VHH binders against NH(3)-dependent NAD(+) synthetase (nadE). Designs and how they scored, part 7

Target 1, 296 residues: NH(3)-dependent NAD(+) synthetase (nadE), of Coprothermobacter proteolyticus (b5y8q4)
Amino acid sequence: MNTAMEETQRIEQFLRKALVSERKHGYLIGVSGGLDSAVVLKLLVQAVGKENVLGLILPDRDTEKKSTTLARSLLEQEKVPYKVISMTPLLRHLGVYKDMPLFLLPTRGLKESIVRRFYNDYTKKLNKPVFFAQWEEPPTQLPYFYEGIAYYRIKHRVRMATLYYYAEKNDYLLVGCTNLSERLIGFYVKYGDDVCDVAPIAHLYKTEVRQLSEYLSVPEDIRNRPPSPDLIPGITDEYSLGINYETLDQILAGLEEGKTAEDLKQLFPADIVELVINQVKFTQKLEGKPYMLKRA

## First folded at step 5 (VHH; framework vhh_sonelokimab_d1)

Design d65 (from b4 with Y103F)
Fold by ESMFold2-Fast, scan of step 5:
Formats: C-alpha cells, sequence, structure tokens
Structure d65 (fold): chain B 296 residues (1-296), chain A 124 residues (1-124)
C-alpha cells in the first residue's frame, strides 16, 4: 500500500464518491470492538462527518463484554450515533442455542475450555486446523461438526439482515469491514459478513489495516486485542487458522508479487505455504455460488 | 433489565431551582444512556436532555439548553436533572428513561425502560 497518509486520503475520496454515485445520505456500519471495524469507523468519520454515520453494535450471548464496551467507547469518542441491538432473542427463537447449549455451563472459562477441547479433538481427527477442513467430507466421529458450523454462520447472517434493515430504513449505504487477508483465504461467512455496498479496506492486508489503525489513532486497547470473530467462546482468528497474520500476509503478498511456491518454501514452512496456496485456490470457487445452469 | 425511580419533585416558586434524581436498580445501568422527559396533563411527552453511558456526551433539546443540566453518578446508579430559572410552563410530571445506544434521543420510542414519574409544580 501507499503511505498510511496517502492510503487514508484515497479511501476517504472513495467513500465520498460512493455516496454521490449511489445518491445516498450516509453510511451504516457494524462496530464489533475489533480492529477492522474501528479503522473503518474512523475513515467514515473523516470522510463524510460523524452526522452522516450510524453505528450498530450487535452482541449475542457469546459476545465478550469487552467487545461491546470497546465498540461503545469508540463510538462515543467519535461522537457517532449508534444503537445496541441484542441478537440473542432472535437466535434463541431460531433454536440456535439448542444446538449448542453452552449456556448450561456455569462460567465463561468453562465454556471456552470445553469449546477448545472439541476444536483440539477436531484438529487431530482432521489433521489440519478446523477452518481449512470445513468444506471437506466430515467423519461421523465428529458429533457436533455440522451443528458447530451452522451455529457460527447464522450469527453473521442475522447481523447482515439487521444491518441492511437499518441501512435501508435510513437511506444509507452499508459499509463492510472485511480485509484482503480474509477475502483471499475465505475467512468470512458467505452471505454474512462479506455482504455490503462499499468495502473500503477490502484491498488491504490485515497487517496494512494495523498500520492504518496507528495512523488514525485507534485506541491501543482495540489495536492490541487479538483478532477474533467473537462467535464462539475462546476461538480467535489465529487459533482457528493455526497461523498468525504476519506470516499469512507475507505469503499472500509474495504470491501477489509473483513468487512461486518454491520461492516461498525457502522462507516459510512448506506445509504452511501449501495450505495457504490451496486455500486461495479453493476460495475462488466460493465466488462462483450460487451454481447456475446455463441455458440449453 | 433496569428499573428507574424518580424523586425530588415538588412545589417551587417561579425563578427557583430544583434537582431531580433518578435511582436505577438492576445490573447494568452503567451500560445505558439515560434521558429526561416531561409530560403536562393532556400534552405529548417532551424530551429535555440525555447523557451517554460514560457521562462524556450530553444532548439537550434546543428550547431547554442552558436552564437544565443532566449528570450521572454510575457508582451510585443515579441520574440527576438540575433545573434552574423555573417557569410556570415547566409544570409537568418528569420521567427518566434509559436506552442502550445513543441514537434519535428525542424519540421516546427508542427508550426501553421508564420510571413512574415525579411531579414538579411551578407556582406562586
Amino acid sequence: as target 1 above (296 residues)
Amino acid sequence: DVQLVESGGGLVQPGGSLRLSCAASGRTFSEYAVGWFRQAPGKEREFIGAISYSGDSTYYAVSEKGRFTISRDNSKNTLYLQMNSLRPEDTAVYYCAAEPGWFDLEDSSEYDYWGQGTLVTVSS
């Protein structure tokens, strides 16, 4: 990317042009208390002004209290109007919590312990991190495999529906917070958090978003927080992926520069390079859904 | 789940001042923005002002700015409304109300929890 200053200016211009092009009055953003939405929020405020931005905080039963506190604090600091809407009643009515009855456990620490025990068992049986195996034939000895996948995916889709309801009600564009690292490996829920009208950081790697966060003076408590989708207790991005963003982004950038698998295997473990390359190739197929029959 | 109870209402002379309190019971009062509304008999509920969950941001109805000051003490789970230079037209039942966000603060329908009200009468 360009310098943080130059890239910030380009994104601000892009955000202003999108409003004019779409003849809309502002932006709606979901704020999670994580790095990506914090960076996007600051870019929106600088580009179009706080009065033309509306924030939504959409916690559910499994959301860390710290996530909501940090999101609310950032929105108040930026003086952006916002609503807090619990997703728990809707998810409960859909029967989501019956499939994964973690609420029966007495503490969050115990919930995280049990979830991680299942993830570790799954990783051993699949011989790879669970994220990379979710599109493969599941063994019958993983008794909560499908329930677990449905459990986390529905949360992002319910949030997407809620975000669009408020965006359309206010005649605003929905802004997305997905970054390039997530896009290239498919670390998102299709028809969930990948859905938006405008994606101002979708061209930036996670490590580049972190650089912008420093330039934009995102609070240190948010910048230093481990990235997490905050969908299942105890599961961070790096725990789910089995790889840190510094390594992931170097491999992805190397591929963008035209480096071969052989070149990258001189710099990083061969198994990790192969895992990432195979995932990038697979992720391109996710963009081909829905499958449609061509006219005869 | 928040319950709100107003107090401090009563009879005040024109030009006088009065401080209303709103005591919260429930687990998470510090997570809510809180506002003050008033309603005179036969009239619509009218917004006065609101304060954010942290106390760092306040918003007042244009007509009330300067005479009324809203504050909160999260350690005591209490919201305050300081009313100065009171006029007979300020006679109303005063309500405190809580919402989890900071949006459309003059719209009473955005507020999830309401107190029972405290009567303020401004008369000679």
Scores: ipSAE 0.388, ipTM 0.763, lowest interface PAE 2.9, mean pLDDT 86

Design d66 (from b4 with Y103L)
Fold by ESMFold2-Fast, scan of step 5:
Structure d66 (fold): chain B 296 residues (1-296), chain A 124 residues (1-124)
Amino acid sequence: as target 1 above (296 residues)
Amino acid sequence: DVQLVESGGGLVQPGGSLRLSCAASGRTFSEYAVGWFRQAPGKEREFIGAISYSGDSTYYAVSEKGRFTISRDNSKNTLYLQMNSLRPEDTAVYYCAAEPGWLDLEDSSEYDYWGQGTLVTVSS
């Protein structure tokens, strides 16, 4: 990455050029209370002005209250127009919460404890973090495995549909908040949070987004939060991946620089290196969907 | 709990300007987001725009962007709608409404408190 200042200027110019190219005058952004959307929001305000940005906060039953509070506080501080739309009624109507009836548990702490116990059991039985096993046939019967996958994926797809509805209604471009670390290993929901018109930080590793957040003066409460998709109680990015972003990003950057698996195994545990390399290869195949026949 | 009263409506010529006020009474007005709606004869109620509890964020219907400006003064418990470059099609009864939070701003059913309305007529 260039210096934070240089990269910020480059991204701002990119955002302004996209509006001109598409003949649009504004951006719609989903703000989660997490680091990535906070950085993107700051970049949008600097690039096109607060009056040309619309924010959406899309909480559901499992969203941490602090996430909504931080998202709202940031949008108020930036003086950006926004709406809060609950995803809970739609998800309940689809029957989503019947697959994961966490309402039976009286506290969020208890919900998180139960969810983490299931994740730990799954990790043990799959012999790898659950995230990396979601596209494989499990070697043993796992109760609610496919229901759990459907549960979290539908949340991002419903949010995507909502974001596009408001973007098109306002004649705005939808901006995405996915970073390069997530893109390379497929840590996103296909046709969900990966879908956007413009992706201003998709070329930056998570650790680089953290550097931009300091430069852009993102509030410390947001910067210091563990990254989380906030889809299932207690499951952070690093918990789901079984690896921290500092290590993940060093492996990914090493691969970008042309380092071999053997080079990286001198610096990091061999099993983690293999897991990341195999996931990068798998993610390239995922981007080839839908499968289509070539004309005979 | 919150009572809203609109004022400032009247007759104005095309191209003119008008400022509407909405005075609030009751509990803490500063805890509520407030919006402006209008209803022309024989038409459905239409959302114009809203302003957050702090006054720091606004959201406008696309058709009204640039001509109408919403502001609030929490120390006076008052909401304002500044209307510029008025057109005959802006003729309607204008309402202010309050809701807790910022949820589904264009859905009138989400608003807990409503004023009685003030008539704006744009005609030469």
Scores: ipSAE 0.000, ipTM 0.360, lowest interface PAE 11.7, mean pLDDT 83

Design d67 (from b4 with Y103I)
Fold by ESMFold2-Fast, scan of step 5:
Structure d67 (fold): chain B 296 residues (1-296), chain A 124 residues (1-124)
Amino acid sequence: as target 1 above (296 residues)
Amino acid sequence: DVQLVESGGGLVQPGGSLRLSCAASGRTFSEYAVGWFRQAPGKEREFIGAISYSGDSTYYAVSEKGRFTISRDNSKNTLYLQMNSLRPEDTAVYYCAAEPGWIDLEDSSEYDYWGQGTLVTVSS
């Protein structure tokens, strides 16, 4: 039986074995104030001890203040050393904020309102949530579509580069916080938040990570927070995907168990089933990069 | 941004005690860890101790010998350094400094904000 206790012990052994195999003495983790990184932080502390873990909090202009507060509180509660490094100066210097000049708006509420207005317009024109349209025909009729994609993707890649710099400086392994639900539908940025040395929860669905978070006594203010990449004001996972994790994970688990599209359409709306199946298929393309020529 | 202003320095006799204060201005003081450093004439800047943003964690330099205690009151935006059993070699300008994290606490380059310093002279 794969209970929360048994799975926790299995992950802890996995984390200790990876550290020994790589001849490293610690782990570096990016802590977002979200559920996944909180669960991974707890697992690291239990597996290798607080003195062998280093946390980074990497906020930028669009990061909710509460995200940083919750990340800091959790790291202090666990007695894990950490750094807070603002990504804003680097992103501003790269010209990233020119694509989304939200700094000109006086309140976060106004920023969120305008962003959601654009997302709703895009969703209507695409006839599906914006996330699922990224790997289809280019929507040339959407004037800021590619600027928006570049805007959020660069944030994860800059964070990845920062995480690796500190991991290598300290001779630590970089741990990732991506879960199975995200991996199967491609809800991550390739060469960004998918990049790590060790991925202790990459085999668990989001709903399973939630179960583990209860067992590990992750604070309720983190557990009850809506999942969000916290890259664009007002855009949560559910808002971006147009589907909740309870439904998504049941469809994904059904596919893993060998259920057909026809079987799943008896249990869930047909359009949602097709959307998820098509997305799982398209995500396989991300694994084929970079394209390389075979030796003649 | 945060600004730091030290106070409480002065002349004290060997064996005496002194409490330094560091007053912070700016809305985000409660988000910073704060450390105390000192610099004697002709010497490099030396780390004394640091306290986390919440006050729940403290870290002291080994050379301190348990004579100094750091504390903070976030409701007053104030940091304190209690110095006991003072010696002539404790004569220095004392600085408070703030950093957003909790690592490499002895490295002065990790601290983004610094006060102007307050002079402590230990002499008969």
Scores: ipSAE 0.300, ipTM 0.714, lowest interface PAE 3.3, mean pLDDT 85

Design d69 (from b4 with D104T)
Fold by ESMFold2-Fast, scan of step 5:
Structure d69 (fold): chain B 296 residues (1-296), chain A 124 residues (1-124)
Amino acid sequence: as target 1 above (296 residues)
Amino acid sequence: DVQLVESGGGLVQPGGSLRLSCAASGRTFSEYAVGWFRQAPGKEREFIGAISYSGDSTYYAVSEKGRFTISRDNSKNTLYLQMNSLRPEDTAVYYCAAEPGWYTLEDSSEYDYWGQGTLVTVSS
C-alpha cells in the first residue's frame, strides 16, 4: 500500500470519478459498527462531503447492541444522515429464526454458549475450521450444518436488498466495504455483502485498512473491536476462520510476492498455509457464477 | 404517542427572516427524528429537511441548501426552522412531522405524526 495519506487521496479521487461516470451525486453505505464500514464512511465524507452520503444501520435479533450504538455514534459524529431499519421482522416472517433453537434460551450468554458448542462439534468432526469446510467435500451428516449456513447467508442477502432499495430510491451509488483479505479467501456471502456499485477498499488487506483507520481517526472503540460479521451470537471472524488477520494477510501478501507454498511453510504452520492456498484457489470459482450455457 | 403544534407563521417581506417552532407533547419526543415539510396551494408536499433525535445529524433538500436551518431543543420538546432570505416562492403552509426512529429520509410516508400546519406568506 502507498502511505496512508497517498492511499486516502487515491481512494477519494476514485470515489469522485465513480459519481461522475455514473451520473450520480451521492453514496449509500451500510454501517455496522465494525472497522471496514467505519473506514469507508470516513473516506466518503472526505471525498464527497457529508451532505452527499446516506447511512443505513441494519440490525437484527442477533446483532450486538454495541454494534448499533457505535454505528450510530460514528454517523452522528460525522453528521451524516442515516436511518436504522430492523431486519428482524422480515427474517422472522421468512422463518429464518426457526432454524436456530435460540428462542428457548433466556440470555444472550446462553445463546452464545450453545452456538459455540455446535461450532466446536463441527470443527472436530470436519477436522478443520467450519468456514473452510463449506467450500470442499460435502460435510458428514452434521445436525443443523446446512441450516446454520443458510441462517447467516440470508442475513447478508436481505441487507443487500434493503441497501439497494434505498440507494435506488435516492438515486445514489451503493458502496461496499469488503476488503482484499475477505475477497481472496471468499470470506463474504456471494450475492450478499459482495454486491455493490463501488468498492473503495477491495484492493486493501485487512491490516492495511487498520492503518487507514488510524490515519482517518476512527474511534478506538471501533478500531479495537474483534472483527465480526455479527450474524450469529458468539462467532467472530477469527473464531470462524481459526486464523487471525495478521497471519492471514502475511500468507496472502507472500503469495502476491511470488512465494511458493514451501517458502510459506518455513514461516507458518503447514496446515494453515495449505488451507489458505486451497481456499484462494476455490474462491476463484465464485467469480465464474452463474454457470451459463453458451449459444449453440 | 407524540402530538405536534406549529407556530411562528405569518407575513414577511421578501429578503426577510422568520423562525418557525414546533412544540411536541408526549413522553418520547427525544427518541424521534423530526422534519419540516411545506405545501403551496396546487403543489405537492415538499420536503425541506430533517434532524436526528440527538440533533447531531441534519439532512436538507437540495433546493433549500443554505437558506434554511433546522434545530431542536429536547429539553423544551421543540423543533425549529430558521428561514432566511425569504422569497415569494417560499409562501406555503409549513408542517412539522416526527418518526419513531433515529433518523429518516425525505419520504413523508415514514413520518407517523404530523402537525396541523402554519401559514407563511412572503409578500410586500
Scores: ipSAE 0.000, ipTM 0.256, lowest interface PAE 14.0, mean pLDDT 82

Design d70 (from b4 with D104N)
Fold by ESMFold2-Fast, scan of step 5:
Structure d70 (fold): chain B 296 residues (1-296), chain A 124 residues (1-124)
Amino acid sequence: as target 1 above (296 residues)
Amino acid sequence: DVQLVESGGGLVQPGGSLRLSCAASGRTFSEYAVGWFRQAPGKEREFIGAISYSGDSTYYAVSEKGRFTISRDNSKNTLYLQMNSLRPEDTAVYYCAAEPGWYNLEDSSEYDYWGQGTLVTVSS
């Protein structure tokens, strides 16, 4: 990446140019209280001004209270207009909360413990982190495996629909907050949080977004949070992936530089290298959906 | 899950001052922005101003910025409206209302919870 200053200026110009090219009046952003949306929010305010940005905070039953508090605090500090819309009534009406039997658990801590125990059990039975196995037929039917996948994916898709409603209502572009690390391994929900009109940090690795966050003076409470999609109690990015972003990004950058699998296996555990390489190849195919017949 | 109750209304002379209170019950008040609205006899409901959940941001209707001040005390779950230099045209029922965001603040339909109102009469 260029210096944080140079990269910030480049992204700001990109964001202004997109507005002009699309003949739109501003940007709509979903703010999660996580690092990526915080960085993008700061870039939007610097690029187009706070008056031309609208934030949405879209919590549901499983969202950590701190996520909403940090998102609201950041939007207030930036003086950006924002709306908070609970996704819970819609998700409940769709029957989503019936798919995962967490309603019987009395505390968040207990829910997190139970979820992590199921996740650890699945990891052992699949012999790989659950994220990497979600597109493979499991060797044995696992309780709640597909229900769990549907449970978290619908949350991002409902949020996407809500974001587009407000973007179009205001004649704004929807900005995405997906980074390069997530994009390369498919750590996003297809037709959910990957859907946007403009993706200003999709060329930056997670570790580079962290560097940018310091330059942009993102509050430490947000910078120091473990990355999490905040979709299932207790499940962070690194817990889902079974690998930290520092290691993941080094492997991905090595592949970008032309290093071979054998080169990378000298630097990192062979099983992790294989998982990442296979996932990158799979994700390239995932981006080709929907499958369409070509005209005869 | 917020109930709002206004108090402090009454009769004041033109040029006088009055402080209204809005007491909230429910454990989520500190998560809401709160606005003040008024409705004079025979007129539409009018936005006066709003204060963010933290108290760090305020927004006022253009005509009211110099005379009315909104504040809140989250430890007491209470919102205040300080009204100065009151005029006969300020005679109205004053309402407090809560909404979780900071958007489209002049639109009463954005607010989830409403108080019952308190009457302010400005006359000699």
Scores: ipSAE 0.458, ipTM 0.794, lowest interface PAE 2.4, mean pLDDT 86

Design d71 (from b4 with D104Y)
Fold by ESMFold2-Fast, scan of step 5:
Structure d71 (fold): chain B 296 residues (1-296), chain A 124 residues (1-124)
Amino acid sequence: as target 1 above (296 residues)
Amino acid sequence: DVQLVESGGGLVQPGGSLRLSCAASGRTFSEYAVGWFRQAPGKEREFIGAISYSGDSTYYAVSEKGRFTISRDNSKNTLYLQMNSLRPEDTAVYYCAAEPGWYYLEDSSEYDYWGQGTLVTVSS
């Protein structure tokens, strides 16, 4: 990455050019209380001004109260117009919450403990972190496995539909907050949080986004939070992946530089290196969807 | 539960200004997003704009930007609408509305608490 200053200026120019090219008046952004959306919000305000940015906070039943509080606080600090729209009524109407009885407990602490117990059990039975196993046939019957996958994926898709509705209503571009680490391993919901008009940090690794957040003076409460999609109680990115971003990003950058699997196994555990390499290869296959027939 | 009461309406000449107030009673509204709506004769309620719980963020209907300014004083439990460069087509009953929690929505049907309205007539 360029210096934080140079990269910030490059992204700001990119964001201004996209508005002119698309003949649009502003940007719509979903703000989660996490690092990536906080960095993107700061970049938008610097690039196009607070008056040309609209924020949405889209919590549901499982969203941490602190996530909404931090998102609201950041938007208030930046003086950006925003709306809070609960996803809970729509998800409830779709029957999403009826299909996951494992999460119906009176306190968040109890929910997190139970959820983590099930994830640990799944990890043992799958012999790999749950994220990497979601596209493979389970070697044993896992109760609620497919219901669990549908449960978290629908949340991202409902949020993206809501974001597009407000973007189009205001004649704004929808900005995405996906980073390069997530893109390379497929840590996103296809046709959900990967969908946007402009992706200003999609070329930066998670560790580089963190560096940029310090330069942009993102509040420490947001910078120091463990990254989480905040879809299932107790499940952070690193808990789901079984690997921290520092290690993941070093492996990914090494591969980009031409290092071999053997080179990387001298620096990192062999099983982790193989897991990441196999996931990168798998993620490339997702680019072929939807499957379409060629003209006869 | 909360009651909202608008005041400050009246007759004003085209090009004039008015400041409307909305006072909350029985509770403070510092925890609620609040907005202004208007309804002209024979029309549906129209969204003017809204302000966040802290007063640091505002959202306006596109047609009202620049002429109308929304502010709030949480210590007085009062919401304000400053209206400048008034036109005959601004003649309407003006309402304040509050949504418990985080919303400030453009659809009037989504608001739980409403004032009775204050009439603004722009005419010579």
Scores: ipSAE 0.000, ipTM 0.267, lowest interface PAE 15.3, mean pLDDT 81

Design d72 (from b4 with L105Y)
Fold by ESMFold2-Fast, scan of step 5:
Structure d72 (fold): chain B 296 residues (1-296), chain A 124 residues (1-124)
Amino acid sequence: as target 1 above (296 residues)
Amino acid sequence: DVQLVESGGGLVQPGGSLRLSCAASGRTFSEYAVGWFRQAPGKEREFIGAISYSGDSTYYAVSEKGRFTISRDNSKNTLYLQMNSLRPEDTAVYYCAAEPGWYDYEDSSEYDYWGQGTLVTVSS
């Protein structure tokens, strides 16, 4: 990455050029209270001005209250117009919560404990972190495996549909907040949070986004939060992945620099290196959907 | 912990204007986003509009945009609803509500504190 200052200027110019190219007047952004959307929001304000940015905060029943508070606080601080739209009524109407009826548990702490117990049980039975096993045939004794996958994926797709509705209603471009680390391992929901018109940080590793966040003066309580998709109570990125971003990014950057699997296995546990390399290869196959028949 | 008390309701003729007030006591009003809702006889509670804790952001129901204006004065712990061009269908009990700024402004279930309501009757 260039210096934080140079990279910030480069991204700002990129964002301005995209508006001109598409003949659009502004950007619509989903703000989660996490690091990536906070960095993107700051970049948008600097590039096109606060009046040309609209924020959406899209919580549901399982979203941490702190996530919404931090997102709202940042948007108020930047003086960016925004709306808070609960996804809960739509998800409830679709029957999503009937498949995972967490509302009957009286406290969030109990919900998180139960969810983490299932994740730990799944990790033991799969012999790998749940994220990496989601595309494999599960053992017969995993209850609610497919229901669980459908439960979290639909949340990102409903949010995507809501974001596009408001972007098109305002004649704005939808900006995405996916970073390079997530892109390379497929840590996103296909046709959900990967869908956008402009992706200003998709070329940066998570650790590089963190460097930009310091330069852009993103509040410490956002910068220091464990990254989380905030889809299921208690499940952070690193809990789901079984690996921290510092290690993940070093492996990914090593591969980019031309290091071999054997080189990386001298620096990191062999099973983790293999897991990451296999996932990068799998993610390239995932990008081949939808399957389309060639013209005869 | 906030207590809310509405005032300013009454009888008004079609085409008239009315300003409702909502006075807050208890914890600092400035910590809460606040909104206005109404409920007509035999109908469900309907969202009108909301204003963020700082006053910098407002959100209105589509049907009320342009006729109703929400404002707040945090120094006086007071929320206002300015209603213009009133119609008979605006007859309802009007409620102010406060929430810690967590969720969908339109979702009445996300509001922690509610006033008792003030009746607005629009008739000739």
Scores: ipSAE 0.000, ipTM 0.221, lowest interface PAE 15.1, mean pLDDT 82

Design d73 (from b4 with L105F)
Fold by ESMFold2-Fast, scan of step 5:
Structure d73 (fold): chain B 296 residues (1-296), chain A 124 residues (1-124)
Amino acid sequence: as target 1 above (296 residues)
Amino acid sequence: DVQLVESGGGLVQPGGSLRLSCAASGRTFSEYAVGWFRQAPGKEREFIGAISYSGDSTYYAVSEKGRFTISRDNSKNTLYLQMNSLRPEDTAVYYCAAEPGWYDFEDSSEYDYWGQGTLVTVSS
């Protein structure tokens, strides 16, 4: 990556150019209280001004209260207009919560403990972190495996639909917050949080986004927060992946530089290196849907 | 799950001042932005101003020019409207209203919770 200053200027010019090219009035952004959307929000404000940005906070039943509080605080500090729209009524109407009645548990801590017990059981039975196993046939003894996958994926797709509704209503472009680390391993929901008009940080590794967050003076309570999709209680990125971004990004950057699997296994656990390499190969194949028949 | 109750209304002479209070009950009041609206007899409801959940940002209707100040005390779950240099045309029922966001402040439909109103009469 360029210096944080140079990269920030490059992204700001990119954001201004996209608005002009598309003849749009501004940007619509989903703000989660996480690092990536915080960095993108600050880049948008610097590039096009606070009056040309609209934020949406889209919590549901499982969203941490701290996520909403941090998102709201950041939007207010930046003086960006925003709406808070609960996804819970729509998800409930779709029947999404029918198979996960976590409301029966008296505290968030208990909900997180139970969810993590299921994830730990899945990890042991799959012999790999849950994320890497989602495209494989599960053993018979993994109850609710497909229901769990459908549960979290629908949340991103409903949010995507809501974001586009407000973007189009305001004649704004929808900006995405997906980074390069997530793109290379497929750590996103296809047709959900990967869908946007403009992706200003999709060329940067998570660790590089952290460098930008320091330069942009993103609040420490957001910068130091563990990354989480915040879709299921207690499940952070690291918990789902079984690997932190510092390690993941070093492996990905090493592959980009031409390092071999053997080289990387000298620096990192061999099983993790193999999982990452295999996942990068799989993600390349994920591109190309929908399958379409060629004209006869 | 927020209930709002306005108080402090009454009869004031032209040029006088009055402070309205809005008392909130509910565990999440500090998570809401709150606005003040008024409605005069035979007129539509109009926006006065709004304050963010933290109190760090305020927005006032263009028609209000330094005469009204909105503040809040989250530790007491209260919102205030300080009204100065009152005129007969300020006579109205004043409402406080709460919204979860900080957007389109003048649109009354964005506000989830409303008080019952307090009457302010400016007359000699």
Scores: ipSAE 0.226, ipTM 0.666, lowest interface PAE 4.3, mean pLDDT 85

Design d74 (from b4 with L105I)
Fold by ESMFold2-Fast, scan of step 5:
Structure d74 (fold): chain B 296 residues (1-296), chain A 124 residues (1-124)
Amino acid sequence: as target 1 above (296 residues)
Amino acid sequence: DVQLVESGGGLVQPGGSLRLSCAASGRTFSEYAVGWFRQAPGKEREFIGAISYSGDSTYYAVSEKGRFTISRDNSKNTLYLQMNSLRPEDTAVYYCAAEPGWYDIEDSSEYDYWGQGTLVTVSS
């Protein structure tokens, strides 16, 4: 990455050029209370002005209260217009909460405990972190495995549909907050949070986004939060991946530089290196969907 | 429930200034975003601007940027619209309205609570 100042200027110019190219009036952004959307929000305000940015906070039943509070606080500090729209009624109407009836448990702590128990059991039975196994048939049937996958994926897809509805209603471009680390290993919901018109940080590793967040004066309480998709109680990025971003980004950057698996295994555990390399290769195949027949 | 009452309207000469107030009563006014709208006789309701529940975020219609300023004092449950450099075309009934959140703040249908309006006449 360039210096934080140079990269910020480059992204600002990119964001302004996209508006001109598309003949649009502003940007719509989903703000989660996490690092990536906070950085993107700051970049949008600097590039096009607060009055040409609209923020949506889209919590559901399982969203941490702190996520919504931090998102609102940031939008207020940036003086950006925003709305909070609960996704819970729509998800309930779709029957999502019936498939994973966590609402029957009396406390969030108990929900997190039960969810983590299932995830730990899955990890042991799959012999790898759950994230990396979601595209494979499990060697044994796991209770709630496919229900759990459907449960979190639908949340990002309904949020995507909501964001596009409001973007088009306002004649705004939808901005995405996916970073390079997530893109390379497929740590996103396809046709959900990966879908946008403009992706201003998709070229930056998670660790580089953290560097920008310091330069942009993102509040410390957002910068210091463990990254989480906030889709299932108790499940953070590192819990799901079984690897921290510092290590992940070093492996990914090494691959970008042309380092071999053997080079990387001298620096990191061999099993982790193989897991990441195999996931990068798998993610490249996912980008080939939808499968289409060629004209005869 | 939120009830809104506008005040401060009246006759003002072109180039003059006027401050409108919107007094809110009821529970949870501090949880609502509040907007100002105006409607001239025989015309549709026009958005002027809005302010978030904390008072930290404001949004103005492009045509009114720089002339009108919105502020609020949650301790007094009051919203203000400062209007400067008034023109005859600004003659209208001015309404304050409250809505949850901050979505599509230019759309009057998003607002749940409305005042009765206060008439502003810009004429010599």
Scores: ipSAE 0.000, ipTM 0.282, lowest interface PAE 11.4, mean pLDDT 83

